# Miniprotein binders against q9sl92, part 2

Target 1, 330 residues: q9sl92
Amino acid sequence: AMESDASCSLVLCGKSSVETEVAKGLKNKNSLKLPDNTKVSLILESEAKNLVKDDDNSFNLSLFMNSIITHRFGRFLIWSPRLSSTHDVVSHNFSELPVGSVCVTDIQFKGRGRTKNVWESPKGCLMYSFTLEMEDGRVVPLIQYVVSLAVTEAVKDVCDKKGLPYIDVKIKWPNDLYVNGLKVGGILCTSTYRSKKFNVSVGVGLNVDNGQPTTCLNAVLKGMAPESNLLKREEILGAFFHKFEKFFDLFMDQGFKSLEELYYRTWLHSEQRVIVEDKVEDQVVQNVVTIQGLTSSGYLLAVGDDNQMYELHPDGNSFDFFKGLVRRKI

## First folded at step 2 (miniprotein)

Design c10
Fold by ESMFold2-Fast, scan of step 2:
Structure c10 (fold): chain B 330 residues (1-330), chain A 94 residues (1-94)
Amino acid sequence: as target 1 above (330 residues)
Amino acid sequence: SPTDVERLAQEFEKLAREVEELAKRIEELKKQGASPEEIKKLALRLMELAFQVWELAEELEKTGDPEAQELALRLYELAIKVLELAEKIKKLEE
C-alpha cells in the first residue's frame, strides 16, 4: 500500500433522525475508507453548502430525500461531486453503513486524477450504488433482473406522474438498458459471503440528462415531445427505490416467477434466434435456437429445431455474449 | 488504462483465492459427509462468482488496452472453470 494524494469528500444525508444519528456517528469515528490510501473526509449535509451548489447540474440531495417514502432502501445517502467508484464506497464500507444505503456521484472517473487520459462520465448521468443482504444463494444471481425491472418501471412512473410520453426502456440480458437500439444504462451486481449471508452491492448507471457518448432519456423525450419538461435524476432515483423495495419484497416472498411476465414484456429477447456453434467430429456446426426465457439459475432458456430445451452458457472465448453461448441440453 | 488494469488484476486475484477457498471447503465437507443442501449452497455461490468474474472480464476488455485483453481472457477461463465446478457439484445433489 502506497501513500496517495487522492482525496474525496463524502456528504452524508439521512431521511430521519435515525439515519442522521448514524451519519454523526460515522463522522465522529471517521470510519469510512476507500482503496489505494484515498484520504476520506466525511461531511454532514448541514455543513456541505460549499460543495452542494444550487445549479441545475449538481445532484439535489434535498429533492431526492424529500421524494423517498421507502422503509429500507435509499434512506441513508452518501454523495460526492466526483468519485472513482460509487460501488467501492458502499462495498468497501458494507459493515459500517446501514443496509440499503445509497452512494451517488455527479462524475465518475477512470484513470489517474491528473492525466489527460482520465475518462470522466458525462454530467447528467445518474450513477449510484446501494446495498442489500440475501440469505438464499439460489436467488442472488436473479437480483440484477429485479434491479433492471425497477429502473424501467421507475422511468415509466415518473413519465406517468408528469404527463409525459412513454419512453420504452428495454432490458438487454443480463444487465444492460436500451432505448431505440442505443445503450442508456447498465447494472453491476457483486456479492460476498460473510456471516452466513450474501452481502450484495448493486451499481447502476443511467443516462438521464447527458448527451454523450450516445443518448439519454431526455434526448429521447425531446425527440418525441420537444416542449416537454425534463426528467430529473432525483425523481427517477426516488421512483427507483419505491419500485425496487416493492419488487424486492415480492421477489423474496413469492420468487422471481411473480415478476417473470413483466420481465419478459420488458426484455429484448422474446423469440430471439441465436446461433450456437458446436464442434461435431472435427467440424464446426452452427445450430439455431430460439430463446424462451430464463432457467431457475438465471441463464437463457432456449428451444432447438429438435424441440429440445437448452440452457445457454458463456463459452469464455467471445466478447459478444450471444456469439459465444454454449448450448447445454436440459 | 494502466490503473484500471491493475485494479481489475487485483480483483482477479481476490476472486481466484475465493474460488480456491471454496474448493478446499467443498473437499472438507465431502470428507465430513455434508448434506446435499450444504453442497447446493456452495454450487450456487460458485455460479455467483462465475458471473462476477465474467462481468470483470467484460469491463477489462472495454478498456481497449492490449494487456487488459490478455487479462480478460484469463478471467473468462476462470469463469468457465468455476461454472464447470458448480455443475459437477450440482450433479452430486441429484
Scores: ipSAE 0.000, ipTM 0.134, lowest interface PAE 21.0, mean pLDDT 76

Design c12
Fold by ESMFold2-Fast, scan of step 2:
Structure c12 (fold): chain B 330 residues (1-330), chain A 94 residues (1-94)
Amino acid sequence: as target 1 above (330 residues)
Amino acid sequence: SPTDVERLAQEFEKLAREVEELAKRIEELKKQGASPEEIKKLALRLEWLAFQVEYLALELEKTGDPEAQELAKRLEELAQKVEELAEKIKKLEE
């Protein structure tokens, strides 16, 4: 059933007896659902020995879970060798899972059983999703920046602990990760507003040890130090949750301002000059602006030559913020 | 300077128009069929609108102005509409 688009097995793993009891409860209720009428089978970690062969390079649940020292995030883990979306697992089942639960998969596929265009990701990409709750809608859009920062710092932390050269992971606003001008990852945050709370699902893809689609962290590392030890997905994920929980606590207590300086050191956009197009009386006007930072609402703040302020918004499906709509603050 | 309530009323009217525009787009895509990319765009837009609703609610609470009560009631209605749109976007994925 593991190799069918119409069915999947989800392995449940808990950090302590508390999370283990949650896993048993979920299995007994058989309450987890996936889109498109996918048949879901729930398996406890102790029962999962037959899902992983000795020669498989599958995500190591024990290596990850034994490494984490978090109090909230990553303490309940859902794993499958193959899924259509880790994001769907956590978002579709938000009410059933402990907040902070993480879903990981080795292979992500796209398409339906009848689709001719079925895509499958290579093994080695760290693909995961997790959940959190926020009460203040003003700062929900900023969470993607906290996540981005936690990824970049986690990579540095793992390199430091292993005595490896640092990989300079940069943030391309609003939600992409780059190394040496090539995309190595992306972040997707979705939220549902309910009873004055935001239920947030965070999805992350990070090219750790995969040769496609563009590059990966281990390829960059080999280029700098060919005989070095490689980065492991489990180590990066553990370090991610350590950094994220710390940053999330700072963010909730002191606001994004507490992380802002580190964010600007990490992003690609300091002092960047960009051309923005504005429509004035049926004429297109091009203005050159200089990126200053972020507004309190998480949009890009820029200044024109005459000291006019501009707020740049993401335009949905665009990966190029140069094509974004410009709103002038007067 | 305009009164705080007048400024917040203008922010509300702008937000209400944006919510209505999103609602119309959801109905259009429900009739035409929606791509995963279009659904992502709707979800992202709704996320930003939900943020604006909560921000405006907090600003209204700060005013302490009795005239803000009517605007607060209208904002609660708009918040409910945003929640309904979230469910409609989710159904487009089905």
Scores: ipSAE 0.000, ipTM 0.157, lowest interface PAE 18.0, mean pLDDT 77

Design c13
Fold by ESMFold2-Fast, scan of step 2:
Structure c13 (fold): chain B 330 residues (1-330), chain A 94 residues (1-94)
Amino acid sequence: as target 1 above (330 residues)
Amino acid sequence: SPTDVERLAQEFEKLAREVEELAKRIEELKKQGASPEEIKKLAERLKELADQVRELAKELEKTGDPEAQELALRLEWLAFEVEYLALKIKKLEE
């Protein structure tokens, strides 16, 4: 019988001796698994000098780890030069990995989308996934907005620290990142409930240095300052975890209200008028609504010209906010 | 004017350094254990810094200078740092 010819080496790297001991334990147990009958080899960072070379422009583990100043997130790293999905690595191994572990790859050759809708990572894209736990299911849907904010602010933070021009990354609700009207990234959050907790896996793709097909942060930067030094994936990811841990702590303590004003300043939808279409048999019913913000549960809140309140759910609707059109999914 | 923005930027940098110093002090006390008196002093210092952030924000709005927009955004982030430090001080009380 034909086995999958897929194999990969997962390099395990820790910020401190605590994470290093976790890595040794995982290698000893040989406990990490991947879908599609992928054969996995676990390698400690100390053993990986021949795989992690500056000469191939691979993700620099040391540069990333040196940028980490967090207490929980990003302190345990799983890296491979090539993976099918960083999201699958962390979600399928949630119980084996410290919460807050991050998986990074240089090339992701298939994504998490629908069976017939596969997203492939171009070279130079920052592709990562990490885990967290939440107890209150009512606010789990809001975590994607906290992640989005942390990405936009990480980019600004790196630019500021390097003396580079401001890159205005915007949020397109619910999960997309844009610069100058072009998509530069996306976020996917999944969760499962187990042992009175929600196990959340977060996947992020951010076009840092990829050339096609749309744009990337370094292309925008070169347009503004042609002689500038390039943004590095490692520094952005480090800044991301610093911002995310801070925002996550505020979110858990004070709720989304603590981040709400910043979120609305960052998203594309303030004061946007949208047409909501419902199809009933052979009739199309249209209502014009104005985006008000988010409900406490993370749904889009709008008010119609008919003075009715509308709650729009990501799974129930198709959105084209650039055209101001929402179509109900069957 | 550019000169006014440059001066406000210098005031921002000084304030940002003071916030960073307070953050380091909080982390050090977290490791050593903090007395109620030390926690109270941290809270008082943070209140002073929060007041200074608000005052700098008012001065930036007063300029009306488009170049002040970038500094205003940086100052908004400093305000979030101050809010986060308030949470850290609260955690010292266990």
Scores: ipSAE 0.118, ipTM 0.604, lowest interface PAE 6.4, mean pLDDT 81

Design c7
Fold by ESMFold2-Fast, scan of step 2:
Structure c7 (fold): chain B 330 residues (1-330), chain A 94 residues (1-94)
Amino acid sequence: as target 1 above (330 residues)
Amino acid sequence: SPTDVERLAQEFEKLAREVEELAKRIEELKKQGASPEEIKKLAELLKWLADFVRLLAKELEKTGDPEAQELAKFLELLAQYVELLAEEIKKLEE
């Protein structure tokens, strides 16, 4: 049956001969799969000259790979000009791909559930997903914060290296990235449990060079310094993996506490006062609390004017104009 | 506006995706044997989330916009799904 079957080509690129041999093996087995009976064609970078052109505003595989100096993450790259989900590529093929493999696309498109709307990511967005393994499920939810920090620090590193003005990328807890009050990115982490390990797939979207009217890092940069060189997706991704590998190693060795100070300097919530609802004797009571940080489980820790401690839960999504944070007294 | 409805549809797709990831996390906790404390916290979060999603659906129903009405139906279904996940995790509280 051919109903709704789609096709896509995945270009495989490796940092060294070791990763290149993995790519050849995957192509020979044709073992990568995607949902909805999508027909997958695997192409080695050396064979994809017609798909990877410098004259296109396509993601530059060579520029990215030449910037990578990591030992684990980002050394195996999967690229397609257009995908329904970079996250599906790495998560559906977790067992077939080297841990730390990254999938990148120039355009991500998707149909939405019952609304039946189709959307397309703006061209110039950095859309990628990669994998990692963790053994302790209690700290798996914290990985999104490590990823967020790596993104903000990567942007700083690229700006510093290129002599560009500081772009103040902030974290909106739990998983969004903002500049000057406007959303420029988001992070989604998913996990599955197999063979006594958590297989984690990390998805990141970052508005680097997408066209107007949407905001992006280069639009912010142009507003501050119109004659500056622009940020490149490839350089940011390379810097991201360098920072992420460093932060991931610290996190695994010393716990989130090793990154906590940097996280609080980077997030939007230091000393923020919020109204929290509490149910007392069949009445809703509103208390004003001050954000102190994160609990060990990754929820917001706050202190009320009554000196009581509160654990604040998310509003359920990034769609937050109807309701603020909700809490539980601890 | 049409642009606002499209933005809302994108936000709701992200929410649906996050709920799907919570479902996967629950399945992993079943295999891992998570602590009673973690299970209880997740159950409480899911109960709250279902109520919140339902609140969003009610607000969209009030607009009278046909596209907003369709989004409201989607959110109502999503809230029901989150309630089922809350029931599933509650069985693990034993």
Scores: ipSAE 0.000, ipTM 0.125, lowest interface PAE 20.2, mean pLDDT 75

Design c8
Fold by ESMFold2-Fast, scan of step 2:
Structure c8 (fold): chain B 330 residues (1-330), chain A 94 residues (1-94)
Amino acid sequence: as target 1 above (330 residues)
Amino acid sequence: SPTDVERLAQEFEKLAREVEELAKRIEELKKQGASPEEIKKLAERLLELAWQVFELALELEKTGDPEAQELAERLLELAFKVYELAEKIKKLEE
């Protein structure tokens, strides 16, 4: 565990002997890299337990790994008490790690996010990244929606198993998670094309037990049921990979249509009326459109008062979500 | 295997009967003026059953059997329908 941001220790943990041998091989080669000349030290789980046993708030590797019942995702775990980005760990080392590997950290500083949101997370936030491969670039943008659904359903699944009231986690398109109008999480997906496949790295932050910057799931839960058991990051992550593997297999086999109704039940935008600004002859004109769903490309599908269909894209330079939407007639 | 497909088909029949019985019970309790808390607990059970049906559908898809694939499609439709019903009931009792 490193106190300096110029160096870090990565603890490697495997579900079975197969993943354990991968961990040993990576340690022997010392081949994992991070940006900004960060020095990396690799430690096997068996070695780490003697070093970090006294922190009740640290992510519990054994609790997570014992909950994993997947065949691909989450079976190889990389953990550090402090990282600048879990996303960097998996994306910079994509070729060295088994596909489906997950990186988790307790504290993320100077984290990655969409251009209008920087999410700095104290302890208690579930911060993780994992990898997958896809062949069809046309549906790669839709993977963030599959991830979002898996997060919302994982929260419900853990609440159901523990006999807790449901927390209404909603999706704010394209990649944010909200409860009671406050942001509790975000998703970042990046991809590169190599060897006829898209190498996708997925980063997720979810406020489970931290009060900053806005709120967390356990704060909402305490408001609903003050005497209830608290949600654990490890249980949510385990449930996430169970749901994600099932949803991913379904998505790859039957396409997003198989998940589309559940997505619309979960997002904030069904039949929402929004004001979109158009620039006509150097004048700004405001038009009202009604959100209908998603286009095949994964953008907002909306209908104007003129009964025409529009595809809405975010404006990267705007901080106002609705004013930053640009219309393309389809 | 054929034995696995038969076992999954029996599990489907069991879940479908549980869903139908629970849905009937919720309607009966609403007509009898049952408490919102009572109805909410039953809606939560419906939501749990929806996920069991969904998971069963995914298991059937993995068998590669054409009959299992058709059954999986019907189970997936049922899972989403039950989920919609559970959410509607929760919304109304808020």
Scores: ipSAE 0.000, ipTM 0.087, lowest interface PAE 24.4, mean pLDDT 74

Design c9
Fold by ESMFold2-Fast, scan of step 2:
Structure c9 (fold): chain B 330 residues (1-330), chain A 94 residues (1-94)
Amino acid sequence: as target 1 above (330 residues)
Amino acid sequence: SPTDVERLAQEFEKLAREVEELAKRIEELKKQGASPEEIKKLAEELKLLADWVRDLAKLLEKTGDPEAQLLAKYLEFLAQMVEELAEKIKKLEE
């Protein structure tokens, strides 16, 4: 045709023969789809040696896959050098992929095919998405907190194993990751209900070794120990799935309370005082509340100066959840 | 150097323009009666882009260059506008 549609090559890699057979089946059926009529080509890792070049500083599939020891998450990997959304890859193909499959890309881009105005993420960011299933919709919103915690603990584990100083990664509720007051990552969870289960797709972006112009974990590490060995995306992702599977199983078995102490040690909001603006007869009234933790529904639990407990909700007018929060007495 | 700051600023201007175009696209889909799923997806994409724009803005603030700091404030403002628009549209789908 005279006009070319977008095309994308997805490299499939499995941890064991079981996952390898799944990859072969997917390739034979050519069943994976992407939005906007993108043409998808599926390639097995064994056939993609010319596309996976270590000298390009591309994500090293073998380094990641050889490191994982999980039973469920991260055992099936989809990689592309460039994608519009790792989240779309796993969410649009949820029914075709093993639950726990992960999609990774080196460059995530945003823009319109007809313009030359395309944004590209810096290479060196760890950008990935993976899937899971949950039956109880009431606790689905809490999964983002389990993911956040797994990221912070994975970074600590990699630093510990390499004999490096610990990087103090903190959680900014509900879904952001910070180091030294600067955002280094974010989490996006979406879900749909099918066949009596919630199909959850989790997307994570983490600044590991991106060059300019953003801060990253390796920049922080260089500041603390200039001659240290650098953190690798593959090692962090492997450590992430080891921690996530452990935390997910604990969460499913014992509930979020089993992770609550660690979460509150890790988040930025313990005993934080927040000014909430309430409208009373067209007048703005400022109320001060102190954050105590999370409610069972996953919102902020706070105590007012009146010693009453409140659940804090966004007002729908501010994207920063700490600006424009409204109180609901519980 | 000043030339390097100017080149970096030009790249950030291109990103800011993309954020503005996506905000206009969401408003247009709202007017045309797009599905709640389509609106929600675009709102989530805008939030992701705005987050990355804020990260870039914070790095510019650290350079100590007055021109870079002004660009950083402009990008922060654009990111905030896009995030507010995305949140308002997301609330309407509910």
Scores: ipSAE 0.000, ipTM 0.128, lowest interface PAE 22.5, mean pLDDT 76

Design d1
Fold by ESMFold2-Fast, scan of step 2:
Structure d1 (fold): chain B 330 residues (1-330), chain A 104 residues (1-104)
Amino acid sequence: as target 1 above (330 residues)
Amino acid sequence: SPDQIRELADLLRWLVDFFQEAVENGDMDRARQLLDQIRELAQRILDLARELGDPELQRIAQELIDLARDFLRAIEQGDLDRAQEILQLMRYLADLLLELVQES
């Protein structure tokens, strides 16, 4: 048995009395689980005085919760100062948590055990995961694009609200976020099929105030306006859920076409010309194609100079859209 | 139903993409979770393919289940070259499965 080797404290916070009652019920049942026999301790926000302190740079639960105006997403929050995966918290406990629950951590670590392979994210990165349900698996792949849009629009909203200079956050298909040619974030969506529904878990990492070794939103802002007020993770997350709930409702009601124009204005790939290398009958053939958009299944749609249609999938280490080269593995 | 298999095949392709990303990022705990989800989904596709009497879909789904198991063994043995080969084969089979169900 290896029960005591890993432990984790999760602070539960609710927007209203309804969510607060859910938090109390979860604590009483002690029903939340994590992989690898991790011992989970559940703490209500009202009991977490010694963990949530304004004087350090920890995520401010109250600032976030007071900012949200959503009806579904982000109303139930799970926070820990340090986690291996916010995604694990929501995905492993999907059936126990209200749909739309969010998990946030200040530090995410990677690696096994307590030795030389432990990596920790810089403090100041906004790292969160949340859940949703979908019935039509054909459009599940598109949800990452709705999430990407919600992030870019949330950053704009916070800048506008605070009177700050515009930060041009761009989408690199399928799931990366960039500013000035440097990666500032990424999105991971997973799902399981259960009881005739797709249970989707969404993970997001966004470099807000972490700086080194890459860039972050506040570093870009300081470069443009050194005396400006800085962006706060809590305000961006609140704005994210406001935008996401609006976009998700449009997506579910009217399909991705309702968001398509905004997506193509925001991504890096409009009218991009790329060289596609195909293996045809053991010969390498190079075709020049122009990116048109997305297919209904969420893959890249491109048109060759010969007017032939191409559907491009992520193929791992063999493509690089910034170099204008895609190599399909047939 | 054929529509149900299409939805599951689309989801499977997505999970394999996320699995590849987790492996490439060195997030092996996340990769193991995604692998379990891939195996569960492939089993559901296999069960539905058996009900429909489609031997090609059955073969591909079974092969995905076997490869998911073999990936875990390769990682446990430290055989990273074999793990990479298995990952590429899983991507190929997920794409093939989706192609076949779209044509149905």
Scores: ipSAE 0.000, ipTM 0.162, lowest interface PAE 20.6, mean pLDDT 78

Design d2
Fold by ESMFold2-Fast, scan of step 2:
Order: C-alpha cells, then sequence, then structure tokens
Structure d2 (fold): chain B 330 residues (1-330), chain A 104 residues (1-104)
C-alpha cells in the first residue's frame, strides 16, 4: 500500500561530550521528523554498538569519528542502515540539528508499489548529507563547486596517506564526479531562506566500493594496483570534512577566486568547445563557443567565435546538458 | 511556509528597488550584482511555489527570471529604452508577488 506506516531508526553519534549531550536531548524530546508520515526512532551510539556488532559491512561510526579533527563539520553524525534520503534527514530537521551535522546511510532506496519496484542502491556507495549556513545568497550557488573540489581533494589525500596511486577524480559541471570517463558520484545542494540566512543542505553520493551502475573508486584502484589496500568510506568522509572546512573558510573569507585555479585544473571543461543550437525562424543555427570558466553567478562563461562573451544556462529539458545549454550574451 | 514566502517576497521587492536605484545612478557593477541576487531569489521562490502547487506564484517567479535575462540583453545591445521598460515590468511583478503572498 502506498500509504503504509514506514519506520526508520536513526543512530546518533557525537565527537565530544557537547555533541553527545545534543544527541541525548534529541532522543529525550523525540524531535526528529521525516516526510511521508515516517515514524522515527532515535538510538544513541552507545546503545547501537551491541545491535550492529554482527554487521561487518555497515558504515563504521567509530572509524569515521576518530578521524575527524574539524571544528564545525561532521562532529554530529546520524546513521541508519537504510534510508530513502539522507538529504531529507538533515533538511527536514535543520532547526533541530547542530549546523554541520552529517547523515550517512549504507543503503538508499526509492520506489513505490503498483507499476514501480522498490530499488536499493548497492552497499559500498558513500551516501551522506550535511548542513551549513550562508548569509550572502549571491554565492550560495557556488557552494556545490566547493563541495565537488573537497571530494576530489579528499580522495587524493586518502590515497597519499595510504601510499596508493593517485585517482584522478574529475568534476563534470555543475555537480557530477567522474573517473576515466565514467560517473562515480554526484552532488545535490538545496537551500531555504529563514531569518536572513540561507540554510543549505548538501547531499553527496560517491561510488567507493560498489560496481553499479558504472564503476567505483576501488575498481579503479584494483586496475592500477591489484595488491593495494582498498579505500574505506569512513576515511574518505573524514578527509572530505577536513578539506571542506578548510575550503569553506577560504571561500567565505576570500571568495571563490581563492579556489578557482584548483577548480579549473580539476573540472572536465577547460577550453572545451561546445556547439550551441539557436532557432532562427524555424531554422537551426549552430554556434561554436569555448568554455572559459564560471561567471559570478556560477554558470558557464563561454566565448563565441565572434569574440563575444556568453553565460550558458541549462534549459532544464535536455538530458545532455551541453545540448540543453541556452546561450545568452552577458 | 507562508511566513517564509512573505519574507522572500519582501526581500525580492527591496532588491528590485535597490536595482532600480543602481540603474538610475549608472552604477552598472552594482546593478549586475543585485540582478544576480534577484535571479537567485526568484528561482528559490519558484522552487517553493512548485512545492506548494501554487501556479500563480510559479508564473510570477518564472517571469521575473525571464525579465532579468532580457534586461541584461537590452543593456548589452545599448537599448536603454527597452531596459527601462523591462525594469518597470520587474517592479510591477515584484509588487504583484508581495500582494499575492498577503492573501495567505
Amino acid sequence: as target 1 above (330 residues)
Amino acid sequence: SPDQIRELADQLRELVDEFQRAVENGDMDRARQLLDLIRWLAQFILDLARELGDPELQRIAQLLIYLARLFLRAIEQGDLDRAQEILQDMRELADRLLELVQES
């Protein structure tokens, strides 16, 4: 039945006594909610250790938390073995959770009855969401690029720390992650405006140790160094928050320009030529433009063969974003 | 929520007023910054309107985004008369948005 009673258990874990007290308070108030009338049960990590000790493949809360040395992000963790959306957990409960809280799940599922099947993501994908606040709406669209960059640098840091070959994770604008031409991850940022602040929820999926739908980081590693130790989701997430906090502070202090060179070295689009189609009186005119970078608003900056500068926007209707780009003069 | 949309509509109205003053003063750098923020807030209102299933709010937000793009095009073409006409349309839409939200 579509309107069945859904239930969900959320395990709460804190880095220090401060976060542990927050977890106790949330459990005592039973204050966390999820959409679609989902019933939520809150469990402290101390209670959950005996319940999950026999699950060898579940996300290791202790391994992650012991790696965190951040001051804001990732210090409060919410985990469930199975969720419909980590993003819903943090966004629906933004006001109840410390800013910087992260939600992680082992399996993310989607689907309903009738003509649809319930599908589940394979275990081994790092799926998480976390929160932040920003006051300047003009730079909110750029946060997804800061997140993307932090992921690519986190992977490098883990590989370097473990003595592994460098995995060249690339950014496909605006929000996808690729290795060797295959998608390994994606980023989703949403925001709401409240009390003169933008409440931003960031969701990330990264194929670490799953082979579906295309590839994963550990499959790439096995191809390069078959005898290597494998990457762990917990270590990547820890490295991510270390890099993200550093990059976020730099971004807030000095603007995106401080990260721009590193971003352009990491993305797939430097000097890329793309064909943009314009309709003139029911005739298709093809114009070639060369991608230069990003505009201040976070869209693609391109130069036409006429030496005019253009901002390229996705049209929202094309599955191929380059074919769906709308050229406009800036 | 209704309070959130009201706050966003108030902010959008204020930004359009600031945008008009920047254009009137010939401060095109400031005008561009304000126009980017107007586009972002209008997109956010559009997303909220879609979640609420409010077709009139969706239409007004979409028109504001569209007009902001047309304004930039008019300025780049040196068509100041058309730019002023578009700015007036944007002000009228911001006013309508604020009035519509007050009915909640």
Scores: ipSAE 0.000, ipTM 0.195, lowest interface PAE 18.0, mean pLDDT 78

Design d3
Fold by ESMFold2-Fast, scan of step 2:
Structure d3 (fold): chain B 330 residues (1-330), chain A 104 residues (1-104)
Amino acid sequence: as target 1 above (330 residues)
Amino acid sequence: SPDQIRELADLLRWLVDFFQRAVENGDMDRARQLLDLIRYLAQLILDLARELGDPELQRIAQELIDLARDFLRAIEQGDLDRAQEILQDMRELADRLLELVQES
């Protein structure tokens, strides 16, 4: 996209009077910013009734917000029909927004220029970003696993509540979501360190009702039950925040160990065999190892036939990270 | 403290691995944001190294910061070969940094 006078409207929605006052304050200050020359107009949900109602296929803010019973996450929502990046909205405005704020868009596009990220998400994809804070940098990288688990469990919860067959969403480590061998989603976590805390921005894309270029949850569901009620982005997002808040609290209190068994039941890599290379006296030796799980730092833990443990990392030139060189034996 | 530097160095090394994966997958949004965190951690290590008077640790931390800046410039210019070279240099420095702090 080439937009010489780029502008966008952000609709602000709050769960309680506290979030509503934050929205009013942001609008009065006009303090939210986006990269480039994008001019931002802030609209309160009460003022946007006509805009939201005019498109029945647009994300339904009220359906989502009325479903939320969380105490921290998802209680302040920013929505636009079209954005360059939900992630940019929350990360560039981290200091202005309540921690746990979520940004949602119906269409996400990436501009031209000399970068390779030229694409547009089709409508029907659930695209959102939200924020959190963590104090212990050692476990910040593990948050993407907590997020992926929350997505898979949210899908199951929505199917269960609607009396639908479960869609078996699997995790491809570290950050992709798959159904029946096809990618349906991905997770992006970024962080900055400020005031003794890590400011984390989480982005999620999940193919709910779009299909192209791969598949979507509703296409899988129709294949299993053609007459079924379809999954709604709003219901999945609500269920996601319920699961994420629960898992995040467990993770912060008891560490990733509390979620580890569920993670391994959900990921694609249980008992996967991979080839690792070791250098012994200038000789390259290839060993077959079996993936066991994750180390405390979030790397792949594998065991060789000699019962020696390995921590696996991708090599510098590998596009298949499971063919990486062993960087540390443990 | 040695424990603080070691924790930062370990986290930085892990993030460089994920940064490499993001670059290889063409996910430049993730790559840029991981690079921001890497740069921030390298700056913290640089500041701590200055307080400790460790010139070698200072040199390596500064070099990582410089490489992160150069990576963004290479991507902006469309120089993929240069970006790949810088990525490999970043991995080597992150490994060297971790080795130095483990020895301390």
Scores: ipSAE 0.000, ipTM 0.145, lowest interface PAE 20.4, mean pLDDT 76

